# Designs tried in a protein design chat: miniprotein binders against b1l550. Part 26

Target 1, 279 residues: b1l550
Amino acid sequence: MRLPEELLERARDIHSEAPSHRIKLDRVGSFGLKVPVEFKGFLLLAEADVWVSLPEGRRGVDLSRQVEAIYELSNPPKDPFSLCREAAISLLEKLNYADSSGVSIRFDAPLQDGESLKYYGVEISSIASDEIINKIRVEILGMTACPCTAELIRAYKSSEIAATHTQRSLGILEVSTKAEHPDPDKLASIIERAMSSPLRTYTKRPDEGGLVIRSLSNARLAEDVVREMIHLFLEEFGHLPEDTHILAAVRSMESVHMHDIYAERSFSLDEIRKEISSH

## First folded at step 17 (miniprotein)

Design xb10
Fold by ESMFold2, look of step 19:
Structure xb10 (fold): chain B 279 residues (1-279), chain A 89 residues (1-89)
Amino acid sequence: as target 1 above (279 residues)
Amino acid sequence: SEFTVEAEINGVRIRIEVEVDGKEIRITVTIEKDGRRIRFMYVITDPEKLAKYLEEIERIIKMFGVDPEEVKRLIEEVRRLIEEILERL
């Protein structure tokens, strides 16, 4: 049932009233919105969250204006990074009582894998106040090969024998910066290159053998994968602002263990450059 | 090379600061309306993306309720100045 529009003139505007308890709120918004996005020629269904801060003197947020703001920007579907940045600024402008706004967008990104596609996880956000902070998190699976076991097997037989255990490992890069969001494909590439070998959608037996041989030639500890990710990140993204913050991490599902191995490092570009140059 | 373009359109103050250093184009945008200021930046390493980011900046400035034709002229001036610098490199 649709109520008469004339009631709008008589009803109190509950949202603009002062609350009984004058306490500001940090995040008030709509979470789990479904939005279409266009990424590298693909039309994808993404999930978005939007919010604003709420000052102590305002009872509620105009939630329908939040939904309208992001809906208008998502039609027609466009680049999720532009959508994220633009929506954060639009929310702050349209909801002028807020001193900050935020948008997050999550989707699975397609990546060419020979004649097929594979997918990796992307989550981006933009938080706007007197400046905008853009964050991107990329997660992609790769293959790692243990160098410790490889060395033990070589030592066991004086003739050179190359063997070790391999496993799937989840690589993570998270970047928070004042500049535009880094390209997720480049972040995914950094993670895969830091691993012993990338994972494939499918392989034939000779290709599978080649994949395993490649991983043995590039055997790495989880710790070394994280270090390599950092090295490759600096090579590709050293141009970002000095206060850009990065998290690099690996979680390995060790094939010969009942438990996972995890390694991580957080740093700013300024911090890591000083650390490297001091040695 | 560096330049700054400033404009006031319908009471909204806009400042676009550009630095071109070899491969990098750094654009910092400051928009001020009714005492509120927001600043955001781009660090463009692929010149082919310049048009896309300038279009995004144009859309963002228009959100502040200003004359879209004046915004378009502002952005075209910024694009022209950047292209002149890149042409000399």
Scores: ipSAE 0.744, ipTM 0.920, lowest interface PAE 1.1, mean pLDDT 88
Fold by OpenDDE base, fold request of step 20:
Structure xb10 (fold): chain B 279 residues (1-279), chain A 89 residues (1-89)
Amino acid sequence: as target 1 above (279 residues)
Amino acid sequence: SEFTVEAEINGVRIRIEVEVDGKEIRITVTIEKDGRRIRFMYVITDPEKLAKYLEEIERIIKMFGVDPEEVKRLIEEVRRLIEEILERL
């Protein structure tokens, strides 16, 4: 049932009214939208959040315009990174009372694993004001083998290949930059290469054995993983603006404990370069 | 090598600053409309991505209600100038 259009002429525009309390809001928007995106030939249904700031003198945001803005840009489906940047700017232009806007998009990125697929988690955002800041968070699971337990067993049994506990570890790279979003596949690759071994969706028995042996021969602490991630990141993305901020982290779901081991480093490119050059 | 292209289209001021260092292309776009300014940038290390990002910039500028043919000409000029620099390297 559509209400008679005549009612719109009689109704107050509640959103444009003065609020009872003159307070600016940082973010007002629609969260949990589903938007189609195209990524590496896959059509994915991503989750999106869209928002703008609200000035102190305005009661509400035209939420329908926010939703329209992102869906107009989502048809036909496009690259989620372009969508994110374009939508953030579109929101700021369309909602002229806002001094800032933002878009966040979340999806699982497919990654080829032989004849099967694995995936990594992606969360991107673009925040627009006088400038645009793009953020990407990539999360991918890998495998780590503990070097400490391996050393203990080696010392005890004098074995060349010491058994050790292995576990799934979640690697995280979060990058905030004034440039465009860094390549997510490259970020995922950095994380996987920093671990003892990648995970595989499918394994044949010989391949599984080889994977485990490889992991044992490349045993790494959580601390080693984070340091390696940073090292590899600098090699691949050293061209980004110096004020680019990075979080490198790992959460190891240790198989011998009920708790996780966590390690992280937060830094700017300028900061970490100075640190490395000082040694 | 660096250059700047500027245009005013339908009261919108557009500035595109390009810096080329070897294979690295830095593009900074500034759009000014109704007293507001927005600035964003790209750092392109893969020349194959240049076309993609120029198309994105074109779409973004069009969101400000400017003449699409004038925007197209502006982007084509930027493309040409970048290509000329890359050919000399």
Scores: ipSAE 0.819, ipTM 0.938, lowest interface PAE 0.6, mean pLDDT 93
Fold by ESMFold2, fold request of step 20:
Structure xb10 (fold): chain B 279 residues (1-279), chain A 89 residues (1-89)
Amino acid sequence: as target 1 above (279 residues)
Amino acid sequence: SEFTVEAEINGVRIRIEVEVDGKEIRITVTIEKDGRRIRFMYVITDPEKLAKYLEEIERIIKMFGVDPEEVKRLIEEVRRLIEEILERL
């Protein structure tokens, strides 16, 4: 049912009133929207949040205009990174009482795995004010093999017996920058290459043997997985603005323990360059 | 090599600053309307993405209610200048 348009002339505009308590709000918006995006030839249904700041003198946000802003830009479906950046700016332009806006978009990214597919997690955001800060978080599983146990078994039993515990590990790269969002496939690749071996959707017997041999040949501590992520990140993305902030982390589901191991490093590009150049 | 292109279209002031350094193209866009300023940046290392990001910049500028033909000419001028610099490399 649609109500008469003339009613707008007679009804109070509740949102434009002053609130009883004059308190600025940092994020007011619509969360959990479903938006179509086009990623690397795939049409995906992503989850999006949109928000703006609300000044102390305004009672409410024009929530329908927020939702319209992102949906207008998502039809036809397009690249989620362009959508995220454009929507953040559109929100500020359309809702000019706000001093900042934000958009986040979450999806599972398809990734080629031989003749099959696998997936990894992506969340991006753009926060706009007088500048735009773009953030991307990528999470992908890989396989790690413990080098310490491998060495103990070699020394104890014989150099001819190779064994160690292997486990799935979740690698995380999160990048916050003034430049455009980094390519998530490149971030996922960095994480996988830092692990002992990638995970596969399926393997046949000869391929499975090779996967295990690869992991043992490239055994790494969780700490060294994080260090390798940082090394590879700097090779690929060292060109980003110097105040770009990165978090590199791994959560390893150690097969011989009742608990997980976690390693993490946060840094800016200028910080890590100074650290490396001092060694 | 560096250049700046400025324009005022329908009361909206636009500045596009470009720095080309080897294979790296840095584009900084500043849009000012009604006393509000917004600034955003791209760091392009893959020249195949240049057209994509210039089209995005064009779409963003158009959000401010300006003449689309003047925006198109502005972006085409920026593209021409970048391509001239890249040809000399």
Scores: ipSAE 0.747, ipTM 0.919, lowest interface PAE 1.2, mean pLDDT 90
Fold by OpenDDE base, fold request of step 20:
Structure xb10 (fold): chain B 279 residues (1-279), chain A 89 residues (1-89)
Amino acid sequence: as target 1 above (279 residues)
Amino acid sequence: SEFTVEAEINGVRIRIEVEVDGKEIRITVTIEKDGRRIRFMYVITDPEKLAKYLEEIERIIKMFGVDPEEVKRLIEEVRRLIEEILERL
């Protein structure tokens, strides 16, 4: 049922009214939208959040206009990174009372694993004001082998490849930059390469044995994984602006403990370059 | 190598600053409308992606209610100038 236009003309514009308290809000928007995106030849249904700031003198945000903005840009489906940046800017332009806007998009990215698929988690955002800041968070599982237990076993019984406990580990790279979102596949690759071995969706018997041997031969602490992630990141993404902020982290689901081992480093590119140059 | 292209279309001021260092292309876009300024940047290390990001910039500029043919000409000029630089390297 649509209300008659005559009734709508009599209705107050609640959104444009003065609020009872003149307080600016940082974010007002719609969360948990589903938007189609195209990524690496896949059509994916992503989750999206859209918001703008609200000035102190305005009671509410035109939420319908926010939703329209992102859906207009999502038809036809496009690259989620372009969608994110374009939508953030579109929101700021369409809602002229806002001094800032933001878009967040979440999806699982397909990753080819032989004839099968694996995946990694992606969360991106774009925040627009006088400048635009793009953020990406990539999460992917890998495998780690403990070097400490390996050394204990080596000391007890000489072996070319010492047995050790192995576990799944979640690697995380989060990047905030004034540039476009860094390549998600490259970020995922950095995380996988920083671990003892990648995970495989499908393994043949010889391949499974080889995967485990590789892991044992490349035993790494959680601390080693994070340091390797940072090292590889600097090699691939050293071209980003110096004020680019990075979080590198790993959560290892240690198989000998009920708790996880966690390690992280937060840094800017300028900070970490100064640190490395001092050695 | 660097250049700047500036245009005013329907009261919207557009500035596109380009820096080329080898295969790295840095594009900074500034849009000014009704006293508001928006600035965003691309750092392109793969020249094959240049077309994609130029198309994105074109779409973004069009959101400000400017003449689409003038925007197209602006972006084509930027493309041409980048290609000329890349050919000299």
Scores: ipSAE 0.821, ipTM 0.939, lowest interface PAE 0.6, mean pLDDT 93
Fold by OpenDDE base, fold request of step 20:
Structure xb10 (fold): chain B 279 residues (1-279), chain A 89 residues (1-89)
Amino acid sequence: as target 1 above (279 residues)
Amino acid sequence: SEFTVEAEINGVRIRIEVEVDGKEIRITVTIEKDGRRIRFMYVITDPEKLAKYLEEIERIIKMFGVDPEEVKRLIEEVRRLIEEILERL
């Protein structure tokens, strides 16, 4: 049932009224929207959050305009990064009472693995005010092999290839920058290359053995993985603004313990360059 | 090499600042409307992506209710100037 439009003339505009308490809100919006995006030739249904700030003198946000803004930009489907940046700016322009806006988009990115697919997690955001800040978080699983256990077993059995425990490890790169979102496939590649070996969706029997042997021959501590991620990141993304902030982390789901091992480093590009140059 | 292109279209002030260092192109866009300012940046290391990001900038500027043909001319000027710099390198 659609109510007569004439009722709008009689109804108070609740959103434009003065609130009972004059307090600014940082974020008011719609969370858990589903928006179509195009990524590397795949059409994906991503989850999106959209919001704006609310001034102290306004009771509510026009939420319908927020939803319209992102869906207008989502047809036809486009890359999620452009969508994120464009939508954040569009929100700020359409909701003229807001001093800031934000968009967050989450999806699983397909990654080719032979004739099959593997994936990595992507979460991006764009926050618009006087300036725009873009954030990306990439998460991908790899495999680590413990060098400490390998060394103990080598000492005990005098084997050329020492057995060791292996586990799934989640690698994380989070980048916040004034530039556009950095390439997610490159970020995922950095994480995989920092691990002992990548994971595979499927393996042929000879390939599985080779994957494990490679992992054993490239045993790495969680600390080694994080340091390698940082090193590779600087080589690939050293062109980003100096105030770009990075989180490099790994969560190793250790197969010999009930708990996980976690390592991280948070830094700006300026900070880490000074640290490395001092050695 | 660096240059700045400025325009005022329908009361919207647009500034596009470009720095070219080898294959790296830095584009900073500032839009001012009704006393508000928005600034955003691109750092392009792959020349093949230049067209994509210029198109994005064009779309973004159009969101501010400016004349589409004037925006198109502005972006084409920026493209031309970048290409001229890249051809000299």
Scores: ipSAE 0.819, ipTM 0.939, lowest interface PAE 0.6, mean pLDDT 93

Design xb10
Fold by ESMFold2, fold request of step 20:
Structure xb10 (fold): chain B 279 residues (1-279), chain A 89 residues (1-89)
Amino acid sequence: as target 1 above (279 residues)
Amino acid sequence: SEFTVEAEINGVRIRIEVEVDGKEIRITVTIEKDGRRIRFMYVITDPEKLAKYLEEIERIIKMFGVDPEEVKRLIEEVRRLIEEILERL
């Protein structure tokens, strides 16, 4: 049922009224929307949140305009990064009483894995005000092999055993920048290359042996992985604005322990370059 | 090499600043409408992405309710100037 449009002229515009308490709100929006996106030829259903700021003198936000803005831009489906940046600007333009807007989009990114697929986690956001700040977080699992145990076993005189414990490790890169979102595949590649070896969806026996040999030949501490991620990131993305902020982290599910190991470093490009050049 | 293209379309001021250094292309876009200014940028190191981001910039400018054909001409002028600089390098 659709009500007569003439009734709108008789009803109070509740949203435009002043609130009982004049307090600015930072984020008022619609969360948990499902939007179609296209990523590397895949049509995916992503989860999105949209919001705007609400000034102290305005009682409510026009929420239907927010939802309309992102769905209009998602038809036809397009890459999620363009959608995120464009929607943030569209929200700010459509809801002119807001000082800022934001959009976040989350999806699992497919990644070729031999004759199969694997995936990694992606969350992006764009915050628009007088400038646009773009943020991307990528999470992907890899394998690490402990170099400490490997060295102990190597030093054992009566043993020809080439062994150490291996485990899943979750690598994380998070980038906040004024430039466009970095390519998530490049971030995922940086994380995987920093690990002892990648994980596979499935393998046949000879390929499984090769994976393990690769990991043993490339044994790394969680700390080594984080440092390598930073090194590789600077090679690939050192062109970004100097105030770009990065978090690099690893959570390693150590197979011989009941607990995880965690290593993390956050920095700006300006900061890390000064640190490296001092050595 | 650096250049700036400015336009005013239907009361909306648009400024596109471009810096080309080797294969790195920095594009900063400033849009001003009704006293509100918004500024965003791209740092393009892969020349294959240039067309994609120029099309995105075109779509963003069109959101401000301006003549789409004038926006198209503005973006094509920017593209031509960038491509000319890249050919000299």
Scores: ipSAE 0.757, ipTM 0.923, lowest interface PAE 1.1, mean pLDDT 90
Fold by OpenDDE base, look of step 17:
Structure xb10 (fold): chain B 279 residues (1-279), chain A 89 residues (1-89)
Amino acid sequence: as target 1 above (279 residues)
Amino acid sequence: SEFTVEAEINGVRIRIEVEVDGKEIRITVTIEKDGRRIRFMYVITDPEKLAKYLEEIERIIKMFGVDPEEVKRLIEEVRRLIEEILERL
């Protein structure tokens, strides 16, 4: 049932009223929207959050306008990065009482693995105010082999390639920059290269054996993985603004423990360059 | 090499600052409307992406209610100037 439009003339605009308490809100919006995006020739249904700030003198946000803003930009589907940036700006323009806006888009990114697909998790965000900050979080699984156990086994039984426990590890790169969102495939590649070995969706027996041997030959602590991620990141993304902030992290789902091992480093490009140059 | 293109279209002030260093193109866009300023930036290391981001900038500027043809001309000027720089490298 649609209510008569004439009722709108009689109804108070609740959103424009003064609130009972004059307090600014940082984020008011719609969370868990589903928006189509185009990514590398794939049409994906992504999750999206959209929000704006609310001034102290306004009771509520025009939520329908927020939803309209992102869906207008989503038809036809476009790349999620452009969508994110454009939507954040559109929100500020459409909701002129807001001094800030934000958009977050989440999806699983397909990654070619021979004739099959693997994936990595992506969350992209754009926060708009006087300046726009773009954020991307990439999460991809890899494999780590423990060097400590390998060394113990080597000491116990002389072997060129020592057996060790292996585990699935989640690598995380989160980048916040004034530039456009960094290439997520490059970020995923950095994480995979920092691991003992990548994971594969499909392997033939010889390939599987090679993968395991590679892992054992590149045994790495979670700490090693994070350091390697940082190193590789600097090589690939050193062109980003120096105030670009990075979180590099690994969560290792340890196969010999009931708990996970976690390591992280948060840094700006300027800070980490100074740190490395000091050695 | 660097240049700045500025325009005022329908009361919206647009500034596009471009720096080219080898294969790296840095584009900073500032839009001012009704006392508000929005600034955003691209750092393009792949020249093939230039067209994509220029199109994005064009779409973004159009969201501010400016004349689409004037925006198109502005972006084309920026493109031309970048291409001239790239041809000299």
Scores: ipSAE 0.815, ipTM 0.936, lowest interface PAE 0.6, mean pLDDT 93
Fold by ESMFold2, fold request of step 20:
Structure xb10 (fold): chain B 279 residues (1-279), chain A 89 residues (1-89)
Amino acid sequence: as target 1 above (279 residues)
Amino acid sequence: SEFTVEAEINGVRIRIEVEVDGKEIRITVTIEKDGRRIRFMYVITDPEKLAKYLEEIERIIKMFGVDPEEVKRLIEEVRRLIEEILERL
């Protein structure tokens, strides 16, 4: 059953009315939208959230208009970073009663791994008001090898046993900046290079042996990994605005424990430069 | 080197501030319509990406319902000035 179009002329516009309780809302939107994106030649399925602020004097948000805004920009599929930034601005322009808007886009990014692919997690957001704040979070798995156990085993049987426990570790870089979103592949590379070794989709025995030997040669505490991520980040992205905020973290799924270890550091570029220069 | 290009198109005020330091290009865009202001920026370290971000800026400005040919001319002027600065380096 379809209702007559003529009812639209007689019906109240509920959304534009004043609410019974005049309370501002920070985020009103549509969450879990499926949007197509194109990332470095791949067509990917992404998940998006869109929202705007709602002033105390307005009863509702034009939700169909905000959904329409992101879908209009996503067809044909395009770069998720451009989509995110453009959609945030579009929402604020189209829904002029809002004082802020936001868009989040999540996807698994493909990364070349020999003749195959592996994937890492990407979540981006753009929050628009008087300014635009762009945020990117990258998560990728790597391998860590414990240096403490390696040294203990070396001391026990220095020429006969070279061993330590190794485990998957999840590296995290999160960047919040007024500039455009950093390239996620560069962030993922920083994380992998900070680890004892990257993880592979598959490997043959000679290559697997080499990977394990490499990890022993680059044994690192979770703390070491975080410090190395920060060092490498500053080399690559030191040009970003001074008030850019970064979180660098590792969650290590320790193979000898039933629980994980976690290390993190958050900082602004201005803050960390002062810290390093003061040694 | 540093320059600013300003325009008013269909009642929308647009300000594009550019700073070029070596190969680093900083672009700050301010758009004002109906008393509302939005400001965003790019920090471009790879000159090959300049065209991509200028096209994005053009698309964003056009969202404000302005004459697309005037926007195109504005962006072309910005590109020309940036390229002149980069040529001197």
Scores: ipSAE 0.757, ipTM 0.922, lowest interface PAE 1.1, mean pLDDT 90

Design xc1
Fold by OpenDDE base, look of step 17:
Parts: structure tokens; C-alpha cells; sequence
Structure xc1 (fold): chain B 279 residues (1-279), chain A 99 residues (1-99)
């Protein structure tokens, strides 16, 4: 049942009223929207969050306008990076009482793996105020082999390739920059290359054996993986602004322990360059 | 290159013209140029710097006493057209009347 339009004209604009308590809110919006995006030739249904700040003198946000803003920009479907940036700016312009806005878009990104697909998790965000900050978080699973156990086994039995335990490890790169969002495929590649071996969706027996052997021959601590991620990141993305902030992390789902091993480093490009140059 | 910088300057001037800006000022300093224009209280300042294969674009938009700044760092020439179109759409949003 649609209410008569005449009744809507008589209704108070509750959102524009003064609140009972004059308190600014940092984020007010709609979370868990579904929006179509085009990514590498795939049409994907992504999850989106949209929000703006609310000044102390306004009771509520025009939530309908927020939803309209992102859907207007998502038809026809476009790349999620442009959508994110444009939507954040559009929100700030349309809701001019806000001093800040934000958009977050999440989906599983397809990654070619021979004749099959693997994937990585991606979250793309843009926060608009006096400046726009673009944030991207990439998460991809890989495999790590433990060098400590390998060394123990080597000491016990002379072997060219020592057996060791292997586990799935989640690599994380989060980048916040005043530039556009970094290429997520490149970020995923950095994470995979930093691990002992990538994971495969489809393996034939010879390929599986080769993957394991590669992992054993490239045994790495979680700490090694994080350091390698940082090194590879600097090689690929050293052109980003110096105030660009990075989180590099690994969560190793240890096969011999009931708990995970975690390692991380947070840094700016300026900070890490100074650190490396000092050695 | 000098030729590349001139082409980019012309492209951004044309962008401002398509958006209906009449008084467009283009200033050049070394490997950088700035395009400034104002229309209906919407002021734009676009700064482009070329360093080898890297193109850095900074866009500033001012409307109703508010300023927004955003930036692109382009290393792939194929992305230039995409970001030009995006910048044009963004500026257009500010030129449109608020509902």
C-alpha cells in the first residue's frame, strides 16, 4: 500500500529537526547494500556501505538520498574504484550539511588459475572531506612451509629437501593513499609471491607434487612473508605519495598448533624508506 | 616531454570548455601546469605534473566555501582517458543544482 502523496506533504521533515541532544555523529548511513560492479570483464554483485557525517544541529540523515546516489552511479555497472570515488564525492555534494562522507565496496575478486578461477577478497573504500583518501584491502590465501621444522628434520635425516609442516596463510595488504586505489591484482600477486607457494583451485597430481616441493624449497616464517610483502610492495608501488599508509600482515593457520600465528607491520612510505636506507 | 605536457594542457583546457567554463587560465611552470577556472561559483584548479612516465593530476573543486581535493598518479597511459572522464563527471556533479 502506497500512502497518499498528500499525506507526505503534511508530514514533518523529521531529519531536519533539531535533535534532543546536540551531538555530532561521525558516520550515519546504509550498510549492506548490493550494487553491481564491472571488474576485469566480470559483472559482480558487491556489498556496499555508504555514510556521511551528521552535524549536531540535525536530527537525521537523508538516507534515501544516499541510496539514490550510489545506485545512480552504478547504472550502468562500472569499475568499483570509480564508483567508490564518485559516490563518496556525490554523497558529500548532495548532502551538503555533511563535512565528510564515505563508501566501502566489498567483493571476491576473480583471479585466473589456468582453466579455473581462484579468488581474493577485496574491500575498496573512499573517504571524502577536504581531501579524498582512498583505501584498499586485499586478502588472499597462500601456503607457507615452516623452516624451523625443516631444519630439525634435516639435522636428523640428511635430505636435500627436508619435510616440514605446511599450512594455509592469509596475507593482507591494506593501502590508504591520497592517490587512486592501487591495482588489487598487483597487491594479490605481491602476497602470493611473498609466501612459500600460491594455492591452486585445480591441481593434477603432478602439479600438486610440484606445488608442495616448491613450498618446501621456499620455507618461510610468517615474519619472512611480511618482510617480503613489504619489499615487493616498495618495488611495485614506490611511486605512490610518501604519506601513503600501508598495513602488511599475515595470519598463518598453523597445522601443528591450535592457534594462528600473526605478524604485521604498519608504516608510511616515507617511514619505511628511511628505515631501509639506514642499514 | 614538452610535447606531452602541451597536449595534456590542451586536453584539460578542452575539458573545462566542455563543462562550460569561459575564463580558463593555464599557467605553466617547468614540468607542471595548472588550469584554473570559475563558473557559477564553482571554482576548479587542476594541477598536472609529468615526471617521466608518471602523470600526477591534482584536482581541487571549491563550491559554497567548501573545498575538495583529490589526486591521481598515472603510470599507465591507458588509464588517462578513464580518469579524465571521471574528473569531468565529478566536476559536473558540482555544476548541477542541488535537489
Amino acid sequence: as target 1 above (279 residues)
Amino acid sequence: SEEELERLADEFRELAERLGYDEIEVTREGNRFTVEAERNGVRIRITVEVNGKEIRITVEIEKDGRRIRFMYVITDPEKLEKYLEEIERIIKMFLEERR
Scores: ipSAE 0.775, ipTM 0.916, lowest interface PAE 0.6, mean pLDDT 92
Fold by ESMFold2, look of step 19:
Formats: sequence, C-alpha cells, structure tokens
Structure xc1 (fold): chain B 279 residues (1-279), chain A 99 residues (1-99)
Amino acid sequence: as target 1 above (279 residues)
Amino acid sequence: SEEELERLADEFRELAERLGYDEIEVTREGNRFTVEAERNGVRIRITVEVNGKEIRITVEIEKDGRRIRFMYVITDPEKLEKYLEEIERIIKMFLEERR
C-alpha cells in the first residue's frame, strides 16, 4: 500500500520544527542495521549503527536519509573499513544540520586455520566532524601457560620442561587514530604472537602435542602478554599519528580457578615513547 | 624517491582531473607536495609526504563553510590505489548537489 504523494503538501514537517525543550542531542540514529560487507573474499552480514548529532533548534533527524546513506554505499558489498569511513563522511555531508556523525560496524572475521577456518571479533567505528577519528577493536582467543606453577613443578621434579595449567585467554587490542583503520589481521597476529600458543579449530594428536609443548616453552603471565602486545604493536604501527590511543588487554580464564585474571594498559603513542625512552 | 614523488604528484593531479577540476595547482617542498583545486564551490587540498617507505596523505575538503580533514599513513604501497579510489569517492560526494 502506498499513500498519495499529495499528503506531503498538507502534512507538517515535524522533524524540521523547533522542539519544546531546546536541548542538543549527541547521538540520534539507527542501531542494529544488517549490512552486507566483503572481507578477504568472504561475503558477511555485519551489524551496523549510524547516527548524527542533533542541534538544540531541530526537533528530529531524518532517519530514512541516514539508513539510505549507508545502504547506498553497501551495494555492491565492499570492504567494511572503507564502508565505515565513507558512510560517516556521507552522513555528515547529507545531514548538514549535524555537527558530527558516526558509524560502527561489527563482524566476525574469518581466518584460515589449516584445512578449516577460525574467527576473531572485529568492531570498527568512524566519527566525523571537522576531522575523522577511526577506531578498531580486535578480540581473539589464544592459549596461555602459567609460569608460576611450571616453576614449582620443575623444582619438584627437576625437569627442564615443566608441567603447568593452560587455559584460553582473550586478547584485546583497541586503536583510536586519525589515520585509516589498522589492518585487523595484523592486530590479531600481534595478539596471537603475544600468547603462549595459538588456538586451533581442531588438531590431530601429534599437532596437539606440538601446541602444548609450544605453550609450555612460552609460559607467560597475563602481564607478560600485555607487555608483549605493546612491544609488537609499536614495531608494526609505531608510524601512526602521535596522538593515536591504544588499549591492550588480556582476560585469562585460569583453568584452576573459578574467576578470571585481567591485565590492561592504555596509552597514546607519544606517552609510551617517552616512557620507554626514559630507561 | 625523487621520481617516485613526481609520479605520486601526477597520480593526484589525475585524480583531480577525473573529478572535473581544471585549475589544479601542485606545489612541492622537498619530500612533500600539495595539490590544490576548486570546482563548483568545493575546494580540495591534498598534502602528500614521503618518508622512506611511508606515504602520508592528508585530505582537506571545504564546501559551504564546512571543512573536513582526514588522513592515511601508508606503509604498504600495494594499498595506494585502493585509498586513491576511496579519496576520489569521498570528494565526489561533495561535488554532488545536496537533496
């Protein structure tokens, strides 16, 4: 059913009116949109949020124009990072009453794992005003081995390869920068390399043994993992703008406890360089 | 690196030409060049700086008193063409009339 177009001449434009209470709003938008994206040859259905700021003198946002903006750019499906940046700019250009716009896109990134696939979590955003700030968060699971228990068992058995408890640990890198979004595969690789061992979708018995031996040979505290993530991040992405902000974190699901261990450090590139150069 | 800088400047001049700009100024200062142009009230200023393998691109677009600025820091030269295409699509958004 479609209503007659002539009604538009008779109806008030509610959105362009002044509101009863003149209060600016920071984010007004459409959340939970399903948007097709193409990532590394995979066609994925991502979840997206879009919004703009709303000045005190405008009653409402033209929400259909917001949704239109991102869907126009998503057809045909394209790289989610380009989509995110372009959509944020498109929103700000199309909705000229707004001071700022924003887009977030969330998806599970597939990653080749031998004859199979595994995945890691990706959330990106772009916030546009007189500049654009791009943010990416990557989360991936790895294996950690406890060095404290390993040392106790070594002392007891006098073995060079000590047994210890191992567990899944969630590594997190979050980057906020004025430059384009960092490559998520590189961020995921940094996290995995900082762990005692990567996780696999499946292993045959000899390969499983190899993973366990690797983890025991690279026993690391959660604190060690965070420090290693920072070191590896600086090697790969130290070229980003000096005011780039990073959060590096690990949540370790310790197999011998009912609770998790958590470690984190946040910093800007200029801050961490001063810290490192001071010793 | 000198010839790379000249080639990059030509690429950005061609980008502006594809978008219909015809008064394109390219100025160079050592390892850096700036492309400036205006068409239909849309002014662009693209600054490119080359340091070894690193290419830093800053894009400024101005229309109707609003200015937006964004940047790329490229260390993988294979990605340059992708970002040039993205920059071109973004500038094109501003050249279209608002609906």
Scores: ipSAE 0.756, ipTM 0.912, lowest interface PAE 1.1, mean pLDDT 89

